VH-VL binders against q54fm4. Designs and how they scored, part 3

Target 1, 189 residues: q54fm4
Amino acid sequence: MSTAPSPTITSPTQTSPVVINKSLICQDSTVSNGVQIAIGTVLHPRSSIIISEGAGPIIIGENNIIEELVQIVNKSPEPMIIGSNNLFEVGSYIECKSIGNGNVFEPKCKILKNTIIKDQCSIGAGCIVSEDKICENNTIIAQTQNSQIQTTSTLPYDHHSSIHMTHLELLHKSIPLFHTIKKTPILEK

## First folded at step 1 (VH-VL)

Design k10 (framework fv_alirocumab)
Fold by ESMFold2-Fast, scan of step 1:
Structure k10 (fold): chain C 189 residues (1-189), chain A 123 residues (1-123), chain B 113 residues (1-113)
Amino acid sequence: as target 1 above (189 residues)
Amino acid sequence: EVQLVESGGGLVQPGGSLRLSCAASGFTFSSYAMNWVRQAPGKGLDWVSTISGSGGSTNYADSVKGRFIISRDSSKHTLYLQMNSLRAEDTAVYYCAKGFEYSSSWEYYFDYWGRGTLVTVSS
Amino acid sequence: DIVMTQSPDSLAVSLGERATINCKSSQSVLYSSNNKNYLGWYQQKPGQPPNLLIYWASTRESGVPDRFSGSGSGTDFTLTISSLQAEDVAVYYCQQYYSTPYTFGQGTKLEIK
């Protein structure tokens, strides 16, 4: 092309840096005391992050997108740890032990107790990850006409990462225009 | 059978807006990425936008970013493209295209296409 | 952006003869970790939508006749029609899906000689 040099093969860039220096927590979301949320993470209206009576804390990393009607619930005395750059889509239910980075949880999927989801996994709409299961990096769980199948992802992570960051940038621009924002819960000391 | 039926095309003046729809049937709609691809009269194929199965992830061609909004309604099995600030260069047949049936929601080669709907942007 | 360039822009081939269409990408579309080429081929007949022929550079889509085959790796790809039939008159497009934006070649118009 004469007017547009090609982007990098694995890492699309933008001409100016994306500045995401805070979390966006919608007023209509529910977040328990003891939940820790790192910078960049967005909680849509009517999302819930709940620590059950007697349960351990929930620690959520950077740049996660938690959509409407998502429920993240810790019922275990152990901490629940969620990494960065994860997308939790409408109505998904998360009761895991831990989640790594760059995962996608499609609408109404269920992640049951003591489950470990590592990195770059994709859990299909309405799929159920059973109790005590471990999903290794790049695991895809999808619904077929007859059953739920598991395969390994062939998509480069940089491709998924680019889509996620574009979505996150859009949310940081659009959500404050349509929803009241509250401050991220912090540990009081 | 998989069917994709586009609607909403028509004649619009520069600066105007249109909303395209794509009614999907014959597959589990919410499990697969959906795409809009356009083709100007006498020209080749030009990818416009993609949306994940859930609707949580979207991506756009630079030429339409900030003007077009892709969305979907899983309960109605319908894909949408809201087109704002239309320009003469947006004149094209707009195709609805489905990602691969047995993969994740962000599959990006296009196994089924609709018949297309014509958008003409002219004064 | 990855630029896809097809050659020739048009060709005429006699019925029953071999047709060959080439596609070059400005960057490699081979992902070294899984050894897959993120390249597809589409057929578009006049007044119709595109139809998927080949994905992963060489895998034929279900229902596509075996006279269609894809080959190549990295930056250089070929679509071959081993014995041209009348219904194969169309414009053929290659497409990379290695990275966004997804880009198509300019198209090759195939006609009967």
Scores: ipSAE 0.000, ipTM 0.444, lowest interface PAE 18.0, mean pLDDT 81

Design k11 (framework fv_alirocumab)
Fold by ESMFold2-Fast, scan of step 1:
Structure k11 (fold): chain C 189 residues (1-189), chain A 120 residues (1-120), chain B 113 residues (1-113)
Amino acid sequence: as target 1 above (189 residues)
Amino acid sequence: EVQLVESGGGLVQPGGSLRLSCAASGFTFSSYAMNWVRQAPGKGLDWVSTISGSGGSTNYADSVKGRFIISRDSSKHTLYLQMNSLRAEDTAVYYCAKRIYGLGTYFDLWGRGTLVTVSS
Amino acid sequence: DIVMTQSPDSLAVSLGERATINCKSSQSVLYSSNNKNYLGWYQQKPGQPPNLLIYWASTRESGVPDRFSGSGSGTDFTLTISSLQAEDVAVYYCQQYYSTPYTFGQGTKLEIK
């Protein structure tokens, strides 16, 4: 019989899986040298951000979600500027001049060269935004019957941002559990 | 009007429990991470806890870890702080504070605070 | 944890004169990839909750008078009030939001001389 020693107090590393302090870039994504990606942005497996030979840089803002098989390609000598809180869904192709904030690009849509997509736009699945087009804030492009139509969104931005933040939070939790993450969280030159 | 209103503060004995509420209005509650920040009488600001917009993640200051539980009810637009095993050192005005989750940003909206006094 | 240290602890300035408050972080709060300083400033008037003045080190919150300005980068930051008014009597706090736990400076008490 003896007095047991006091238990060792374990000091675990304090983490918050929901605090977004870095980008998450999956190991099997393809990102060119010269691409700049801001904090919080998530690149899913098999996504591609490509600067063509002789083209200018691609600058991507905060908290974007870039899903599988998305291709963002700059073929222009001018910089491609993408803002924050945008959702690029599976298989969409992006060859724009610039994209603003809070936009949704639905699966397999195509954004062609020299386009400008401003804020809170929604580009429907399989839709094509033609070259040189400018989409003003709150533009909706959708497929109806055999044609593509354009209208203006009535949804407030706060509603879209709420859904986006919840989605981003889930991705920051789940992706590291199932995928290898690149050691460099930010890619820039 | 965009505002946060705290309630539930009061006098409690050491070892007791108390639950604080923060009613949010005028903004999309579920879009924002919510925080509790406290201030002991005559002292500075001290961050206590955060909860994500979805409620799926929480974080706590070491001084309250294991004793306090932050939670939220998005349908009621209300943030909660369940305080257990209270100590004299927990005596403070407790503020509810909002920031946008995911942007690593600032506390842009504060409530008026609710006083918690822990004494015999 | 990132420790925030303010100077001075207390400051008395005459009406209409410039007030300067300093804040130092124990490590850089500049995120090189987005070139943003994760630093804010708050004003707390007697008997009131804190009010956000400045975020991203130098951006004024909507409704904040232009006499308030923030400057600095990395570890050294300054809040300047160009022409002190009676309503500016308050305690001022800097805060880093670069990493958790989010930490505040100890506060600077601003009084009229």
Scores: ipSAE 0.000, ipTM 0.462, lowest interface PAE 13.5, mean pLDDT 82

Design k2 (framework fv_alirocumab)
Fold by ESMFold2-Fast, scan of step 1:
Structure k2 (fold): chain C 189 residues (1-189), chain A 122 residues (1-122), chain B 113 residues (1-113)
Amino acid sequence: as target 1 above (189 residues)
Amino acid sequence: EVQLVESGGGLVQPGGSLRLSCAASGFTFSSYAMNWVRQAPGKGLDWVSTISGSGGRTNYADSVKGRFIISRDSSKHTLYLQMNSLRAEDTAVYYCAKGYRYFDWLLYFDLWGRGTLVTVSS
Amino acid sequence: DIVMTQSPDSLAVSLGERATINCKSSQSVLYSSNNKNYLGWYQQKPGQPPNLLIYWASTRESGVPDRFSGSGSGTDFTLTISSLQAEDVAVYYCQQYYSTPYTFGQGTKLEIK
């Protein structure tokens, strides 16, 4: 069993405070034994994080948002490493080698085998990142009517980070009101 | 250019009030938790309070709960500490410090101001 | 509350020699899920604010000379200055950020012999 840092006790202000001192994992999500999930990460209902038979572990960092119907699957004997502050939107499929920090995976995108996504990338709705691809920092992949295009963003990470954190605070406040939360953290194998 | 500048310190009588300000520049203020840390003359560092990047979460040392209020104004890039019902033991240099994270529960302090002296004496 | 205790309270070291400062926490500050120690070290020179030296027990802050190193895990931590320079005269503080309230050690005053 993991021992999380003790929660920060917040003093009341005009707005009710939200304490983010652990991951928030919905009971109807599916998480394999051997998956490690750091503090603050939110798993919505019907999301799944799966280690295939014979595959290596999946290690997920802090403050990620993993929405409904997202599938994160490791089929490789190598570990899958995911960093912090990433947003995985509804129905995205993730079979990468590694993902860094501050990335956005828009609805129903697919990240295929042995892919490396670094930091501050945005993968557009329905886009497919092919096997073995490396996306450098600030890469944008977007679907047009007839094709998939790639460009580079200059938008500051700190700006995106504050928006993400506001979204995360809202989820920690709202999700327990409408969904049953797992009572125990993910255990190591 | 990356800096924190405190102001508002001074001499106040026991039971009085003071409001400290901390002007931030050179970084994205709203992306980081902000803190007040104090140091009594000749003593060590004593954490006082923290506020999250959004301002929606605050936390206080037991010694100041109910008397001090931390707040921030993102548009002015300024952190505040409203100090009420001051006691002699609140006498200290008050430092403004930037937290590592947006949230208050993962805080080492990577940027500090010069400090402002608060003296509570009759 | 997690209590941080430093040793020694003060020490004098000759220029070019090694200085060692110890810090003990009353309970573990290692979080097993991410295998990180929520422990930092600060340097405070006379008349100046503290400066961050080390975070996550052993990661050196940008701009900090490589003669400074942090080590340890769980409850026992060490800050080492491998070759003392004149500008290293300061009070050094450890800090835990594992649990609120965030607490500092009492400080170790480092002087030149």
Scores: ipSAE 0.000, ipTM 0.461, lowest interface PAE 14.9, mean pLDDT 82

Design k3 (framework fv_alirocumab)
Fold by ESMFold2-Fast, scan of step 1:
Structure k3 (fold): chain C 189 residues (1-189), chain A 122 residues (1-122), chain B 113 residues (1-113)
Amino acid sequence: as target 1 above (189 residues)
Amino acid sequence: EVQLVESGGGLVQPGGSLRLSCAASGFTFSSYAMNWVRQAPGKGLDWVSTISGSGGSTNYADSVKGRFIISRDSSKHTLYLQMNSLRAEDTAVYYCAKDEWLYSGYDYFDLWGRGTLVTVSS
Amino acid sequence: DIVMTQSPDSLAVSLGERATINCKSSQSVLYSSNNKNYLGWYQQKPGQPPNLLIYWASTRESGVPDRFSGSGSGTDFTLTISSLQAEDVAVYYCQQYYSTPYTFGQGTKLEIK
């Protein structure tokens, strides 16, 4: 049929509704023993989730997108807890205490130790969130030429959640086609 | 030994309820999505439901949606299927089946139980 | 839903001869950019649960004899048993795992002549 084009790398397609019911962890990602990852969460190739020697566990919620070269590292003896529906874009570095839900971490941002990011925050590309900082719900951090600025978003979350779920569905379909998925057991704690 | 063992099947009247169990052993149960697949006497395989490793996400065939509930208990390494408002067309051998790949989004089934027979008849 | 249709519904093949089973999907289960087909084949012997034979349309599961092979792409798939043995008496099912709901073909019953 002339009307049924083949999908390409740059334009994923779906012929049927996609249901997210599993996590997707690429073979060439690095995940420490003791990391717990809930359903729907996607680990892109060359992403890393690392528990340092003597550090506590990392617990990651549902439907997170963790892109290439993202590093999530717990160096604290306390657990690191990450919620659901967060987007960690390429090259971001995460060494927080906790992260809530629906946050966006733009490329190459750094979240330093003991930081608490609550819900629906947006951390701009290349921005650095300093140690011990607390970002309340709907916080926006952006880089200007002279400094980082902080403001509060008034945009409803439902605007972003729909885009996030569409992105997640496309990743669950496309990643297994291009990358080998881990079949290594995850140790229970 | 890596195995799945179903139980709970039996004879039930239309409109009745049954709860099926599937006991898992020999692998890290909570890391793998699990499925129920049924087969009516003399008929083919029919996928019923899936549940993620954490139990946080489920999906159902349209024919059972709203009537069946899939669940799991990681501490007991057991998968469940609560079947409500049963109909004659639900008569089948019910198999539990395991995804092969850890945290895979779409997968084939590498391990199956022996099945448990559910008969819905007046 | 993606509908899977097998042909024939049944066939009888003599020992040592080739058996061929076809499977057609109502829509493509292939991504062209990586040439992966989300299609598997299962064998079900009388009184037993299904057993995985082939995944990704042509990859043989560990422990499956090399006389079993899968081929095809997109919407048309074939399972071939090159030299039928008595132990191969079974019903064979194709399955797509491209999208949920997962769907199986109606099955092909293979018997010895």
Scores: ipSAE 0.005, ipTM 0.464, lowest interface PAE 13.6, mean pLDDT 81

Design k4 (framework fv_alirocumab)
Fold by ESMFold2-Fast, scan of step 1:
Structure k4 (fold): chain C 189 residues (1-189), chain A 122 residues (1-122), chain B 113 residues (1-113)
Amino acid sequence: as target 1 above (189 residues)
Amino acid sequence: EVQLVESGGGLVQPGGSLRLSCAASGFTFSNYAMNWVRQAPGKGLDWVSTISGSGGSTNYADSVKGRFIISRDSSKHTLYLQMNSLRAEDTAVYYCAKVRGIYYGSGWFDPWGRGTLVTVSS
Amino acid sequence: DIVMTQSPDSLAVSLGERATINCKSSQSVLYSSNNKNYLGWYQQKPGQPPNLLIYWASTRESGVPDRFSGSGSGTDFTLTISSLQAEDVAVYYCQQYYSTPYTFGQGTKLEIK
């Protein structure tokens, strides 16, 4: 509803250590009143976190990456709880009941209502997780020519979590160089 | 099962250098931020430095900025503190400490290693 | 920087009596988005590293006796030992992990009277 100011860019020679000690919310993201976002979580431009009329709160944990055009919407009177270290890639639609930790939601996937995604799951690009489904830890959902398949992750979580933390640190350093960040009074200086 | 073992402490002359190591085991080392905390004889706890899980970000107490360098080696599961231009006031037991919690980038310090003594004296 | 101030510097309490240690932060360590206080308490016995007692201001670490409790929010925090035992003789530290530099209180030495 407002025209955002141009991004502020610091000198390339002025480098500060990147310490993940606050959330990073881009000015042109849309966040409903009543959404709680924990430290380290990054909201890219044009992402949306929306509480529908009469719906419960959305509580998002630490160190999540929420990319452009991602929509997280709670239409349920129950709270929507999202854990930590999750990656929501471009255009994903999330209407779950809860999401745990360390999950990857690939571009344009859809997580439908009352769904529970636990930990270290990977939801493939364009895949749809149907209503009321429960995805146990290490679930992979991927598209085949005939249908979506579900299997168990064969890759070590250690590898994926290291990539996530590297990606998160890069975003905390790079996004403020190109985008205006919403101010929060939680961390001064 | 999670263990942190510091080493490299000893006696060093003022203006000298020393490198501390902290060998980590029992957890996925590269996922967790690590810290150095020191304690001078008979004094309280004094935070020295932090490094992110990837090693991409570091921070230092003002008293050591420009002199100390924190680093880590994921292949060796080892945290380091390179201490340069040492002063008498750097004399302390140096502990390494792991950030614990649900989230890799934030939390409280647990566990701690048993510490390694650095004495800066003539 | 957030400055942590403990009171008292030292405290002598009789066995079985209540011990109370206070900790003040120079600015709030309550993060409104998750409603958590980024405050921990550590116990350090002579010759040992610090041992975590409490995190999130009031959550007791597994294995820590229930006589230990933490309370408070924002800038004012308290560690309480409801009935002092001999093994509780130690120096106690509060710590904020809200922002860097991470800071500790100066410590409270607890002794038996």
Scores: ipSAE 0.000, ipTM 0.471, lowest interface PAE 14.2, mean pLDDT 82

Design k5 (framework fv_alirocumab)
Fold by ESMFold2-Fast, scan of step 1:
Structure k5 (fold): chain C 189 residues (1-189), chain A 123 residues (1-123), chain B 113 residues (1-113)
Amino acid sequence: as target 1 above (189 residues)
Amino acid sequence: EVQLVESGGGLVQPGGSLRLSCAASGFTFSSYAMNWVRQAPGKGLDWVSTISGSGGSTNYADSVKGRFIISRDSSKHTLYLQMNSLRAEDTAVYYCAKDYYDSSGYRLAFDIWGRGTLVTVSS
Amino acid sequence: DIVMTQSPDSLAVSLGERATINCKSSQSVLYSSNNKNYLGWYQQKPGQPPNLLIYWASTRESGVPDRFSGSGSGTDFTLTISSLQAEDVAVYYCQQYYSTPWTFGQGTKLEIK
């Protein structure tokens, strides 16, 4: 990995406690008008969330991590709905109908048109989820030398949730130290 | 210097209560999940409880669930363990332990431990 | 719960000799998303707290002498001390942090022969 150094130890000088009470959107990310992003979600530099001309809105839930070079694109007239606690790793391409909660999209995977990814799925690096596919809860898609295979995960959601929240808390602390953040309102219902 | 210092241990009767504290220094306290781990005399390590950096998520070993409450005060850089309905089997040295993360936020281990505070539950 | 089992329970090794401690988990602690084993090794000397030696099964913590090494993947792990020193007398614990409850092995007591 080539992640920039993140300070984990701070000065004894007290500052306001870091809390997850807003989305954290880097200034050099690209976000279309009509995109809704809920509290806690982090957009890394050079990520993009794009509504194509004439397409419906993109609604993103809480506490998602959207890494560098990730592209989330809605080309459908219907809304694209993404749930909470999902991790989109570097360079993944997302053109789904919907994504649930607690999913991991490994680097450079592609989720194609009209797909439905439910909960706690893991889509392997470089894998392609074809158009109209439905991935049930706990689906693992992985690339072998000769083919792409599908299995079921045994990793519990509470384990994933704990790791994800720890990752998210660290990002909310570290990203503002190295990147300029867009001024966005808290999106609460 | 990153350090953790526990306090509050002592002798208590069965059914009694104690509150343990862990004073943290040298790191951004609210950025790390914190743990309580206990060790009965002559026995191994036994995880008790975890609290997330924000305090929004807690978890407990089944043996203490409903009796112990983990909490933290970010302004005081202090972790707490409120122990109620104490039993002889709760007799142990209680350690405070800090989660350790890589630059991407993945958990690595418990890198810093306090010196421990002894809790003895006996008549 | 993931059960961690160490072997042997106690080990006596001569100074300068190799010490090997094994740890088995009841299920895999390999996390597919980052290809890391969520397994650590700790050293505990009498009257002291545990001290982190190894994380991710094989990565040595800063300041830990290079005679300590960790190996293994999935369910079978090993801690090796290539040339035992007097200060290495301690109880050694493996720990999984793959899923709660966080669990430790029962410990291996290392003594000088």
Scores: ipSAE 0.000, ipTM 0.485, lowest interface PAE 15.1, mean pLDDT 83

Design k6 (framework fv_alirocumab)
Fold by ESMFold2-Fast, scan of step 1:
Structure k6 (fold): chain C 189 residues (1-189), chain A 122 residues (1-122), chain B 113 residues (1-113)
Amino acid sequence: as target 1 above (189 residues)
Amino acid sequence: EVQLVESGGGLVQPGGSLRLSCAASGFTFSSYAMNWVRQAPGKGLDWVSTISGSGYSTNYADSVKGRFIISRDSSKHTLYLQMNSLRAEDTAVYYCAKHPRYSYGFWYFDLWGRGTLVTVSS
Amino acid sequence: DIVMTQSPDSLAVSLGERATINCKSSQSVLYSSNNKNYLGWYQQKPGQPPNLLIYWASTRESGVPDRFSGSGSGTDFTLTISSLQAEDVAVYYCQQYYSTPYTFGQGTKLEIK
């Protein structure tokens, strides 16, 4: 058997309950001074949260999942505010004004400056949300063969919330087993 | 035994569709990100698509984006690849391959299935 | 996309002798913050699926014989088989997982001289 340590990890439903009572910030993530991250939020290895010179703070809520190579950058003098229960998937680039709750940012999507993403939005893989755009609740942006399209989700939030919490619980169980965790978000070194 | 078994391959005409399945056993399927990797006859390995443990996050090679859809059913311990608008260049053995982690992130493939042959020909 | 190039395309080595396969990436696959190279090696025997040999450039997968070793960093990597055995006849692939799309080298066919 070709097993890495992670193959021994089982789903939360087949193991003891996982209690989420702290943030998990991987040692090899990069986090600027002035970034605030609330309880439960997970920063995977190689993720970056950067405050540019002269820019305002970045405030991130609870239970967010920030995956590898995600870049969250504030270049504005105004604060960047991100809510709770958001999933930022690998390689997404976030330069928004604000993000609400329960949103999914699929791999390599780009959220450009002064955008507002409210709640329960899904931004498709490789999609670009242009500057100054406002995405109302339940907005779906997806890539078709020829272009990006925008529609409205018909799925209830409780469906998305259940998937997110299962994902978060598994990460809180698995990440500390294989990665060194920071006590607080600080710039590396 | 820890294993992945692909099925659903066959001969299809250009422009046709085919759905591949990968049955997982011997490990907790829902705990790991899964992938499809293909190999054209006599050629090298070519990554096709990945899906996270939750099924919510997916990614695709540019050559298949918009035509192929990766999905999974945790209750059936099965990974799927829906292939639409098939082209001759999609002819390959399709392998199911597992990441060692729940997030597809950036990982190697620690377990492979035996493959299923897809032939796209007139 | 990161392009992976292997050399040679094929090689013949006598039983018991050392085999060396090289892999070059078009850009660094070393992540400086964790000092890890996002590079793996796979063995594919005729009629079989690929089998993971090495990950993180130099970590041997469980069950893989100790005659297999990986080395290198950044853009230049090597797979070494210290004493070739008959069962090692296969095509060997390097793979980067530093970024998507995941990419593989073209493969090196290893045969007995």
Scores: ipSAE 0.000, ipTM 0.513, lowest interface PAE 12.1, mean pLDDT 84

Design k7 (framework fv_alirocumab)
Fold by ESMFold2-Fast, scan of step 1:
Parts: sequence; C-alpha cells; structure tokens
Structure k7 (fold): chain C 189 residues (1-189), chain A 125 residues (1-125), chain B 113 residues (1-113)
Amino acid sequence: as target 1 above (189 residues)
Amino acid sequence: EVQLVESGGGLVQPGGSLRLSCAASGFTFSSYAMNWVRQAPGKGLDWVSTISGSGGSTNYADSVKGRFIISRDSSKHTLYLQMNSLRAEDTAVYYCAKETYYDFWSGYSDYFDYWGRGTLVTVSS
Amino acid sequence: DIVMTQSPDSLAVSLGERATINCKSSQSVLYSSNNKNYLGWYQQKPGQPPNLLIYWASTRESGVPDRFSGSGSGTDFTLTISSLQAEDVAVYYCQQYYSTPYTFGQGTKLEIK
C-alpha cells in the first residue's frame, strides 16, 4: 500500500496540456503537452521531457530528481511509464518502455528503446542499456576499463530510499536560491 | 508591512453579479498564491478559490465552480473575484488570504499567513 | 474531499487553566515522503479576520505566544493553550492543506469560565 498521497493519473494525449502536481519545475526546463508529473518531482534547468510526433504519453511518478541536460524522450506509440523516487543524473538519456521505483541513472548513461528497468537498479556513468533489455530489481551496470559489467545489489531498499529523500530535500531548499521556478504549472484536476 | 484590503461587497439580488477586489501591498505580489475564503453570518470558514502567483492555475470549491472566477492583475497588485449567478447561500464576509512563502518541497505554499479585514456580500431580494 | 471535525464545539476554561481543542481529518494529512502533516490552526477573535497560529501541525508562527502549541500526526491533532489569558477568547479553526479543496473544521468557541 502506498504511504504517500497518490496523484490521479489520466490517459493524456499530445494535445493535452502538461499536468504537474506540486512539483518543482525550473523555468528553463522543457516539458511536452501530454506529460503527467506527480507530486514532489524536481526538474532541473535544461532538462527535457519530450513526446515525439505521433508518440504516446509520458507518465512520471512522485519524488523523481531529473537533473540538468537529462533527456526523457518517448518515440513509441505506446505510453512510457516512470515510477517514483528515481534519480536521473546530469546528461542521462532515457528512451525506455518503463522504469520502476528507486533507480539511479548516473551521468551520461543511455537507456535505449523498449527497455524495462524495474526497481532499485543502478546504471553507471556513461553506460548504455541496449534496446529491448530488461533489468530486473537490484541490477547494477558499471563501466570497467574496456567493458560494461552487470551484477546484483545486496544493499537493502531502505538505504537507497533514505539517501534519495535527503537529496530531494536538499534540492528543494537549494534550487530556488539559484534558479527561477515555474510557480504556476497546470495542476491535475 | 503586508496589507490586504478587500472592497466591492454590498447588497445584490439573487441571480445578480458582483466583483470583489483585494488590494495587496508590502510583498512581491506575483510570487505568492492568493485565496478567497468566506464566512456566512455565525458560521465557520469556507474556502472558495485559489490562484497561483502568475495566475496560470486556479481551483474552486464545488459550490461556486462555474459561477465564480478568480483572477489577478500583477501590475495593480490586485486580486479579484467575479461572482455570477449569486444565491442566498453566497451571503458571507469574503476574505482574501495570502499563502506563505513558496514551499520548496511541494513547489507551492498553501497555508494562509495573512488575511484581509473582509468585505460583506449580502444576497437578498 | 477531506472532512475536518473539531471537538468540542464550545469550551469554557478559567483564566490560567489549560485549554485543549481536538481536530480529526477523514483521511491522513501526513505526507510520508517528507514526514510533514499538512495541518494548520487559526485563531479568529470577534469582528476580526483569522490569524495563523500553527502550521505543519506543530510549528508556531512567528509572534505567536509560546503558550500555544500544536501536536498530533496523521488524522488526530490537538491545539493546546497552556495558561489561558483573557485575550485568547476566540474561535479556533483547524485546516488541512494536503489537497484541494482546502477544508476547515467547524470551529471551537473558547470562552472564559
């Protein structure tokens, strides 16, 4: 059972306005019509959430951190579903089918078409998750000198959750000190 | 100092219209959400409507939705409530209320740190 | 909609004695991700607008006397006035700001015994 307030999710279209529910959205971020973003999610300056022409909606859950130069792009006619408490670090590129909860996408990683990332995965800096790949819960992908390796995390879920919430709290305090915030996003009705 | 001054109240016939104003001073008006809250004679507080700092987002109580329109003019530092199709049950003192400083966690603030003195609206034949 | 219910409707307390007002919400106003209760308390004196006393269930607004305190979490909240003074005669309202529509309790009228 969810212990946080759950946003109402509708089936948006590309012509629908962006729906933002109590999220911290920087003025110079870009969000397409047809995107839904749930409570507490933070979009840093120059982040982008884009629905390509003819593509399906992007639905993003609660308390995600989407850093500068991150691109989340749906080019598929199917909906792209992203869960809660995920961290997308600077310059990461996301073109998945779906992402679950509590994942970390390190700087400049790429998640390619039709991938499924479940829960508590960590995708290393500069790593590439190839098309059609499925990353089960607790998957770690890291770059070595000449290759990518994949292993399974043994860290408890609570550890990642605690770090993420501390980071989110810090961002909500610090971002408005240095960046202009979109104070009037369209709220979900 | 923060000041909110309501005006525009008065006696109006059922089915009539009134526009309330709230003149704001002492803070950066366009940075804060504003609300209308009413109180019928001898009754409790009843939230009516909210508008975001830039005016791009509004919400209404079900009892007034479709009849009332909240708006603001940043150049005049003034909040408005256009009330149409007024009913006897709309009789109340109408307060404008300022939300507190921007809530950094949720992206907006929503408890009311300053209130005006109120303006009385009486809907009677 | 979240329904706010206060108890008692009216309370008479002697000067210097403790006053306790309760507020219940029909659903939790605790946001688990930030562990904050979206609950405030307002004081309204006769002929005056409401004045903010407490926010986040237990944080006292600047300038509010320390005899006022808020407590509780989730659905059950309490406003306490530790030593009632004559100037505290007022109606007290709880309010949830967890979601729109924002809703108030029906109010508790506090009088001197």
Scores: ipSAE 0.000, ipTM 0.461, lowest interface PAE 14.6, mean pLDDT 82

